# Miniprotein binders against q53ft3: the designs that were tried, part 3

Target 1, 195 residues: q53ft3
Amino acid sequence: MFGCLVAGRLVQTAAQQVAEDKFVFDLPDYESINHVVVFMLGTIPFPEGMGGSVYFSYPDSNGMPVWQLLGFVTNGKPSAIFKISGLKSGEGSQHPFGAMNIVRTPSVAQIGISVELLDSMAQQTPVGNAAVSSVDSFTQFTQKMLDNFYNFASSFAVSQAQMTPSPSEMFIPANVVLKWYENFQRRLAQNPLFW

## First folded at step 7 (miniprotein)

Design s28
Fold by OpenDDE base, fold request of step 12:
Structure s28 (fold): chain B 195 residues (1-195), chain A 83 residues (1-83)
Amino acid sequence: as target 1 above (195 residues)
Amino acid sequence: SVEELAEEIRRALEYVQRIYERAKKRLEQGDVEKALRALQLAYKWAKIALERAQELGLTELIEEAQELIQQIEELMEKIRESQ
């Protein structure tokens, strides 16, 4: 029914049912995790009019779970990517997992799925930076990469008057780099998958 | 594969069974409303599981799903009669 994926780890497909409508995946060594994918396996969908609120739980300084709403999965949106690395220092939110007796170790976080009515889910507000759009993240990464490259290359820019003769070396005008950068950005803006 | 699908259906039925058992406990505690909501969820999922099992021709899972559905229906009816 539910799946949980962390990059570099095996897919989890056996959620622990901790309540009638609550399911949990354990995430050991959660400090090393940046992103988590929660998804439906596709065989057994949510009942009509229902979906899943996805929560993240990490232990606080006292070892007590701090739960935060990451987002949602539904039959219409059967998978989602969440950034959890920045949540480890956040404040807890209201959550439906409060009374669950879950044995936890300090290094283990949890992904919780609460099966709820879609109408009820609409009233919930996820933590701001948890939901990751794959396209947006890619665009941001690409932009950062491009900026890094441009800044690096530009740091070596010299005027013709400042050039030291080196007949064995090839030189690329800085304007070529700039034009490439501008063209790439334009194409990326038009279609993030232009390549 | 059909085997993988069968395992997922089986797992779903296990969840349904657990919901059913929890609902019984809720009833014993006097939480009729919570029990009823749980049973409704169990019922819906069991119906889905039954449909999937039927689509795949999984006889054993069909029977299991049907049995669970019957149990859930009976319990829901008892709740209704008691109100």
Scores: ipSAE 0.635, ipTM 0.880, lowest interface PAE 0.7, mean pLDDT 87
Fold by ESMFold2, look of step 8:
Structure s28 (fold): chain B 195 residues (1-195), chain A 83 residues (1-83)
Amino acid sequence: as target 1 above (195 residues)
Amino acid sequence: SVEELAEEIRRALEYVQRIYERAKKRLEQGDVEKALRALQLAYKWAKIALERAQELGLTELIEEAQELIQQIEELMEKIRESQ
């Protein structure tokens, strides 16, 4: 049903069910996380007429949960990237005192998914600018960046007959760049967040 | 892979089972409307899980889904008859 991904970490696909219609993923050491991806795995969709409201929860300075609506996932928009780095600063989380000598134990935040009727979701307002882009939009940007890099690098290609001796420089066969480009595109199409 | 797809279906059926058990608790507490709403959600997901298991020929998951669907249908009908 649901997946949750943070760059540099293993994908989570086993949400904890906390109510009939509510599912949670734990995010250990959440202070180091800037973005999280929430997505449908693809085999089991939402029932017709339903979707998911996505929440972020972190403990405040008193250890109590603070919940914020990030946005939505639906069968029509089955993935979203959410920026959570700005959400961790609620109520004086940044101090001007420099290195205040407080030893902080690891904290666990949560991503919550609440399964709701689409009409009910339309009445909800997410916290500002938590949603950065869909995975499709990021994939399109990355694809254009790859095309630009390949075209730029290819503009310097020369045949062996055109090569001028330059022993102080290192050279790479153009086929290496092409192979890298094709491999990266394939990996990106399979998992847009593999990096 | 087929094994990844089967695990997704199995997990969905585990969620459906838990919804069913929680709905029974709500009935004991008198929360009939919430119990019926939960059972309707469980039913819809169990039907989807059954369809996916059938597409993949996963016999054990097909049987599990069918048993859950029958239990959910019987409980929902019993609730409607008692109202």
Scores: ipSAE 0.741, ipTM 0.909, lowest interface PAE 0.9, mean pLDDT 77
Fold by OpenDDE base, look of step 8:
Structure s28 (fold): chain B 195 residues (1-195), chain A 83 residues (1-83)
Amino acid sequence: as target 1 above (195 residues)
Amino acid sequence: SVEELAEEIRRALEYVQRIYERAKKRLEQGDVEKALRALQLAYKWAKIALERAQELGLTELIEEAQELIQQIEELMEKIRESQ
């Protein structure tokens, strides 16, 4: 039902069910994590009228879990990106999972999904900096990714005069990469969710 | 792939099973309201899982889902009868 993605790590699709309506993903070495993606796998949707409140927990100075509401996932919005790096030093105000004995190590943070009524979710206020303005941050991430790829690819660019014969290798003209980049940027600007 | 979908359905049914077992424990503790809410959620997810399993022709998962649905319904009925 739920997936959790951290850049550079394997996708997690097996959430630990800690209550009837609560699911948890463990995030080892959470201090290195900037963003997390929570998404529906698409096979089993939320029941009608229900969605998921997404929480982040990290141990405070006393080792006690601090829970913060990041945002929401629903059948209509089946994925969300959250910035968690700035939350690690914040104060928690909610403990929706606090009554549960969740075994964790100090270096492991958690993403919690609480299955709730949509009406109840509407009354909750996420922490301000966690909700990556879905469009802007995704656009920024995509742009950074594109820039990184372009920079990487362009670093190998050579003029035809500089090419050494390598019949076993295929070459892509730099202009093709540039055109792809420009086209992708245009599409991204038109609809950040075009893909 | 069908196998990947099957695994997701299986996992969902495992969650349903856990909800069902927790609901039983809630009943033993006298928390009938929470048990009923849990069973309602379990029921809804089990029905969805059943539908998905049927769409994919996954016989074993269909049977498992049907069994869970029956168990949930029976327990819900017992709760209603006790009130």
Scores: ipSAE 0.555, ipTM 0.837, lowest interface PAE 0.9, mean pLDDT 84
Fold by OpenDDE base, fold request of step 12:
Structure s28 (fold): chain B 195 residues (1-195), chain A 83 residues (1-83)
Amino acid sequence: as target 1 above (195 residues)
Amino acid sequence: SVEELAEEIRRALEYVQRIYERAKKRLEQGDVEKALRALQLAYKWAKIALERAQELGLTELIEEAQELIQQIEELMEKIRESQ
């Protein structure tokens, strides 16, 4: 029914049912995790008019669980990517999981799915910047890729005085790369799918 | 594969079974509203599981789903009669 994916790890397809309408995935070594994908497996959808509120839980300095609403998964949106790296030091929010007698180790976080009515879900407010849209994720990836390229190329930059004559080699001014980068960023900001 | 789908259906029915058992415990504790909500969820998922099992011709899972549906319906009816 539910799946949970962390990059570099095996997919989890067996959520632990902790209540009638509550399911959890354990995330060991959660401090190394930047993003988590929660998705429906496709065989058993939510009942009509229902979806899943997705929560993240991590232990605070006292070992107590801190729950935060990340976002939602529905039949219409059967998968979502959440950034959790920036939340690990955040404040807790209201959550439906209550006091669960789950043995937790300090390094283990949890993804919780609460099966709820869609109307009820609409009244909930996820923590900021947790949900990554496909467009936003693409834009962020592209930006990181561009930054990586620019940093790489710039690391080879030399002044005219530092150049060794190489008549057989063509050179591109660094400002050309910068101008391209700026233009590309502008276009990307206007329309991530401009190409 | 059919086997993978069957496993997902089986897992869903296991969830349904657990919801049903929890609902019974809720009733014993006097929490009728929570029990009823749980049973409604269990019922809906069991129906979906049944449909999927039927589409794939999975006889054992069909029977299991039908049995769970019947149990849920019976319990829901008992709750209704007690109100």
Scores: ipSAE 0.632, ipTM 0.879, lowest interface PAE 0.7, mean pLDDT 87
Fold by ESMFold2, look of step 9:
Structure s28 (fold): chain B 195 residues (1-195), chain A 83 residues (1-83)
Amino acid sequence: as target 1 above (195 residues)
Amino acid sequence: SVEELAEEIRRALEYVQRIYERAKKRLEQGDVEKALRALQLAYKWAKIALERAQELGLTELIEEAQELIQQIEELMEKIRESQ
């Protein structure tokens, strides 16, 4: 029904149901996350006239949850990218104590989806810089994921002169990966939604 | 794959089942309006899941969805008769 994706992590497709109309995904190590993608998997849509209000929750300094409305997903707009890095800083205040020099326990944030009537959702106001639904922002996020894949795969490249014989091992020439990357980039630049 | 689509339908029916169970608990607590709204949501999703299972010929999921729909309809009717 719902999916949740963070760059470099396995996609989550099994939301925890916490109420009849409310679903959550856990985000461990949330302070390292800048963006999250929330989307409909496609087989089971919202009922007609309904959609999902998407929230982000993190524990405050006292350990109490702080919930903020990020935006919406609907059958007509079934995916959205949300920026959460600014939300983790609260009002953007600098800490007088450096976090790098203090041992911290792992913290888990949550993405919440509240299933609501579309009319009710139209009257809600998300936090102003959370929704990153522009084509440019999607392209930038996708480009970073493509760069990460290419750099990872390329770090294992060897020349023919450097190969150790391994008859059971299959190899992919590095130029195949490069050509795939260049072709995908061209298609993405031409139409960011070709996928 | 068909297996992935079936798993999504199965998960949706699990959510619907939990909505039904929670609605019964709300009735025990006297929250009739919340219970009815929950059952209406469960009904709509169960009907969607049934349609998707029928499109894919998933006979076990079709039967599960039909049974759940019947249970939801019976409880909603019982609530309506008591008001």
Scores: ipSAE 0.744, ipTM 0.911, lowest interface PAE 0.9, mean pLDDT 77
Fold by OpenDDE base, fold request of step 12:
Structure s28 (fold): chain B 195 residues (1-195), chain A 83 residues (1-83)
Amino acid sequence: as target 1 above (195 residues)
Amino acid sequence: SVEELAEEIRRALEYVQRIYERAKKRLEQGDVEKALRALQLAYKWAKIALERAQELGLTELIEEAQELIQQIEELMEKIRESQ
């Protein structure tokens, strides 16, 4: 029914059923995760009129679970990408997951899928910026790239007085741009979703 | 592959089985409403699983799905009779 994917890790297709309508994937070493994909396997769809509310749970400083609604998966939208890196310090939200007899380790987070009526799902508000659309992901990536470039390049900026007397101009060594490019490409190659 | 699909169907039926068992426990606890909702979900998924198993000609899974459906129906009927 359900799949969970983290880049660089094996896909998970065996969710733990923690309640009649609730399923959980464990995410070990969750602090290294930026994005998670939740998707339907396609063989067994949601029943008509139902979908899945997708939650993220991580331990707070006291080891207590903090649940946040990331978004939704449905038969019409059988997959979704969620950014979880920025949520690790967020506030908890209301969630349908009660006391779970799940042994939690500090390094393990959870993706929870609550099977719910579509009408009920429509009334829920996901945490901001968790759901990543293709357009949003591109925009965020572009912005991240630009910011990264600017910050990196500007850190090497020198006044003209330091090179050739021209107080009105700042100079950035050309090799800085190359170094940035190389580093950026390396990071991208290692993790396309490093941003 | 058919084997992979069969495994997914089997897993679904395992979920259905667990829902069914949980519903029984809910009934024992007096939570009839939750039990009924659970059984409805189980029933719907079991029907889907049955259809998929039939499409693939998976005899054992068909039988398992049919059995679960029957059990769910019986329990739902029992609930209705008790109300």
Scores: ipSAE 0.643, ipTM 0.881, lowest interface PAE 0.7, mean pLDDT 87

Design s28
Fold by ESMFold2, fold request of step 12:
Structure s28 (fold): chain B 195 residues (1-195), chain A 83 residues (1-83)
Amino acid sequence: as target 1 above (195 residues)
Amino acid sequence: SVEELAEEIRRALEYVQRIYERAKKRLEQGDVEKALRALQLAYKWAKIALERAQELGLTELIEEAQELIQQIEELMEKIRESQ
């Protein structure tokens, strides 16, 4: 039903159900994340008259969760990009060797989706500046995700002469992936919202 | 592609099953209002999952969805009779 995507990471599609109407995705090492995409996979929509309120949660300095409403996804707007970089805790420790030893402790945050009546959602107020990024930022984010996929897939490329026979496995020729990459990149440059 | 669609339907039915089990637990605790609300959500999603499984001819998922719908309907009927 739900998906959660972060640049440089594999898409998550198996939300953890924490209540009848509440679903979460874990975001390990959340301090390295600037944007998150939340979307409906498409086969199983919200019931009519319902939608999803999207929340972000990170642990405070005491490890207690802090929850903030980011915005919404609905059958009419089934995907959204949320900026979370301004909501993160940046806990760098200073060191006598100056800026070269700035580190942050990784921690796990969560994206939560609460399935609610649309009328109930209309009364909610998201945190400021948690809205989707501009078209330019969307294009940059999408280009990085595209490059990440292509670079990962192409790193496994082998010639047919280098392949070990594996009759139980299916393979995709590398030129298919390249064609997909080039076509997608061209379409994205023509219309960043072509999807 | 059909396998990916089937997996999405299967996952939705797993969520519906969990909603049904939580609703039964709420009834044992006397929380009839929340149990009914949960069953209504489960019912709506189970009906959607059934429709999608039927469109794709996924016989096992059709049977699974129909069984869940029947269980949900029976429990909602019991709640109505006890009110």
Scores: ipSAE 0.684, ipTM 0.892, lowest interface PAE 1.2, mean pLDDT 78
Fold by ESMFold2, fold request of step 12:
Parts: C-alpha cells; sequence; structure tokens
Structure s28 (fold): chain B 195 residues (1-195), chain A 83 residues (1-83)
C-alpha cells in the first residue's frame, strides 16, 4: 500500500500499522535526511473519498514526540516529496552556546500516514516549506533519486554464474535495471508530468 | 511481477485482518462507534483487495479476501441487530 524512500537508502514498503487508520515508517539517523518521498505502491489505493495526511515526528528536547503535518497523498496525487530539513533538532543553526551542539546522538524519527476523508484533509494546513512546490524541483529530485536507485541496485548485480541457490535472496539482472532507467529517463524528458 | 503484486495484496489483507481484530476488541469494551468506523474501512479495503486478486487469478488471496469480507459483514450485522 505505502512506500517511503530516502535517497541513498533502501525503499521501505512494510508500514507498521499503529491504529486502524494510521501507519508509520521509522527513520533512523533522521538528522542526516533532508527529503523523504511518500507514495502509494499502486495496487491497493485509498477507498473512494479518502486520502492520507502525512506527518513527520521526532523527539523534542524533553524526549516527547513532536508531530508536524507535511502534506498529503491521494489517489489523484499518489506520491509526494517532503522537505524535512529545518524541522529537526538544532542542525540547521548553531545553538547560542555552540559548545552544546558539538555532540548529537542519532535517534529515530517517524513518517506517519493517517487515512482520512478528503473533506477533513482539505481543512488541514501543512507546515511551511515541507512540500516540494514546483514541477522543475520535483523533476530534479526525481532524476537524482532515479540515478541513486540505479547505482544502488547495480551494486547488487550478479552474473548468472554467480547466482546463489538461496530462495530467500532475489537478484536483478543489471541490464533490466539499465533498460528501465533509460526508458524512464526518456519519458521524463519528453513529458515531465507523465506520471 | 505477479508475485510482487500478490505480496502487496497479501499485506493489505493483513492490515484488514488487524482492523477486524481491533474492532472486535472495541466492541468488547463497548466502543461501538469506533468499531463501526473501523469495520467500514476494513470492508472497503477488503473489497478492493478482492477485486485485485480476481484480476490476477490469485485463488488463495481471493478466498482469504472473501472470508474476511464475510466476517466483517457478519459483525456489522450483529451490531445493527443490537441497536
Amino acid sequence: as target 1 above (195 residues)
Amino acid sequence: SVEELAEEIRRALEYVQRIYERAKKRLEQGDVEKALRALQLAYKWAKIALERAQELGLTELIEEAQELIQQIEELMEKIRESQ
């Protein structure tokens, strides 16, 4: 149903269900993340009249979760890129006493998806600067993400002679990934809005 | 591949099953309104999952979805009878 992608990391597709209508993905080492992509995998959409409100959560200085609305995904716009830099603890600006910012322990943030009626979502206001707002910015991010995916997936490529007997391991022929990348890149250049 | 699509359908049915179990617990606690809202969501997703499984000819997932739909319908009917 849902996916969550950070550039340079494996795609997460197994959201943890925390309530009937609420799903989360964990983001370890979240302080190094500037953007996340939240998307529908495509086979199982939202029910008619519903969509997803997307939240970002991190622990505040007291260790309590802070939840901020990033934006939305819907059947009509099933993917979105969210900028989460500036929503995290301390790293975009120095503390007034700079020595207190020299040590940071990585901690786990979360992306939350709340399944709601579209009418209810229309009344919500996302935090500023979270959503990527232009087609050119989306295209640029998408191109960089696709380049990263290709390079990452190619690091797992094996020849047919190197294939293992393990049924729990899956391998991707490198030429299939390259062909997909070339076709997608061509389509994106011809029509940046084809998706 | 068909197996990747089947896994997405299977995961959706797992979510539906969990919604159904939570709704049963809410009924035991007397929380009828939240139980009904949960069952309505589960029903809608189970119907979608059934349609997708039928399109792909995935017999085991079709049967699983049909059983969940029946369970959800029966529980919603029992709630209606009690009101």
Scores: ipSAE 0.734, ipTM 0.907, lowest interface PAE 0.9, mean pLDDT 76

Design w41
Fold by ESMFold2, look of step 9:
Structure w41 (fold): chain B 195 residues (1-195), chain A 97 residues (1-97)
Amino acid sequence: as target 1 above (195 residues)
Amino acid sequence: SDRERLIILAKWAAILLRKALELARQGNTERAKELIEKAIEYLRRIEKLATTPEEEEIVEQAIEAAQEALQLLEQGKPDEVEEILQEAIELLKELIQ
């Protein structure tokens, strides 16, 4: 249903479902995180008239969770970037998560998504200017992942003259990775949901 | 895949029924009925995706429970829908397994 991305970390696509309408992602070492991207997965949108309220939780000085409303994801805005660096000393807000899924360590925070009626969401006020920008329905996210993978794989490229014989190892020619990247990118431009 | 779509539809249907239950508790009968009707639409789509006899039986029971809840609300009996809506939600949780 939902995804969560932090720069320099693997994307999370398996939220912990803590109620029918509530989903959480754990953010270890949250103090090093400045921005989080929250987005919808899959091809089946929210039911008509519904959307998701996105919350950030961090442990206070006593180790208890402090929840703050970051903003929303909806069928009309299926992805959003949230700045969380300034929220680690902020005041908590009204939230639907209660004591569920409490994280006890001082270095782990959570992103919570509560599925709500749009009318109910319209009565909620996010903290500060946490929302930074919207991201297209997974297209830009997918492109960034492709670029990161290609750049990583390419950094290990060597010519055949530089190669040390390793008869028990299996190798992939570098141009195969490039061809895959180019084909994937072309298909994504033709149909963002082909995969 | 059909299984992935079934699971997502079941999660949405369960959420719709949860919100309908909350609205019924608040006495907001018309909004509760709207959400139950939407949930039944999702349940009919699940019915077409079901691949096993067990899945088919579960979704049929969930449809029957949702229809009974809708009927009780139409009869002006919102206090009587909680148990039947919770039954439908539990059936959807079993289907998601």
Scores: ipSAE 0.620, ipTM 0.852, lowest interface PAE 1.3, mean pLDDT 79
Fold by OpenDDE base, look of step 9:
Structure w41 (fold): chain B 195 residues (1-195), chain A 97 residues (1-97)
Amino acid sequence: as target 1 above (195 residues)
Amino acid sequence: SDRERLIILAKWAAILLRKALELARQGNTERAKELIEKAIEYLRRIEKLATTPEEEEIVEQAIEAAQEALQLLEQGKPDEVEEILQEAIELLKELIQ
């Protein structure tokens, strides 16, 4: 029914069912995880009027689980990306997993999915900055990459008057790099997934 | 596979019945009825996927339990629904195993 993906790790498609309406994935070595993807497997959708509240838990200083609402998955949004790296020191919230006797090791976090009525979900408030728009994140990353490259290349720019003869070297006019940058920016703005 | 579909449907049906039970406890009888009716729809789909007499019997019993729960809610007896819904959920768990 549900899948969980961490970059560089095998996809998990078998959640532990801890209640009729609650499913849990274990995330070992969670401190190295920045983002997690939670998704429906696509076999049979949620019943009409239902969705999944996605929670993250990590052990606090006392070893007790701290649960935080990350966001939601629904038939309309069957997958979501969550940033969990910044949540490791967050405050716990009320959660539906309080009764779970899950043996935890200190290095293992959990993703919990609680299947709920959509109207109930609407009353819940996810922790800030957990939900990541894939498109926005990609755009931001690409922009940073482009800026980094441009800044790097530009740092080597010299005027003709400043040039010393180096017949073995090829030179690219800075204006060419700038034009490339501008064109790429334009394409990115039009469609972040233009490739 | 059909078996996988059966299991998933059973899980959803169980969830529906659990939510119905919770709603019934809260006095939201009408919404509870809706969820039970939906669960019955899923159960009927499961019935079509059943391949053994045992599975067929379990599904039939679950349908009967769900229908009884629905009737109790219609009669204004939400307090009596919990046991019946729990029975139906347990039956569904047997299908999932």
Scores: ipSAE 0.773, ipTM 0.917, lowest interface PAE 0.5, mean pLDDT 88

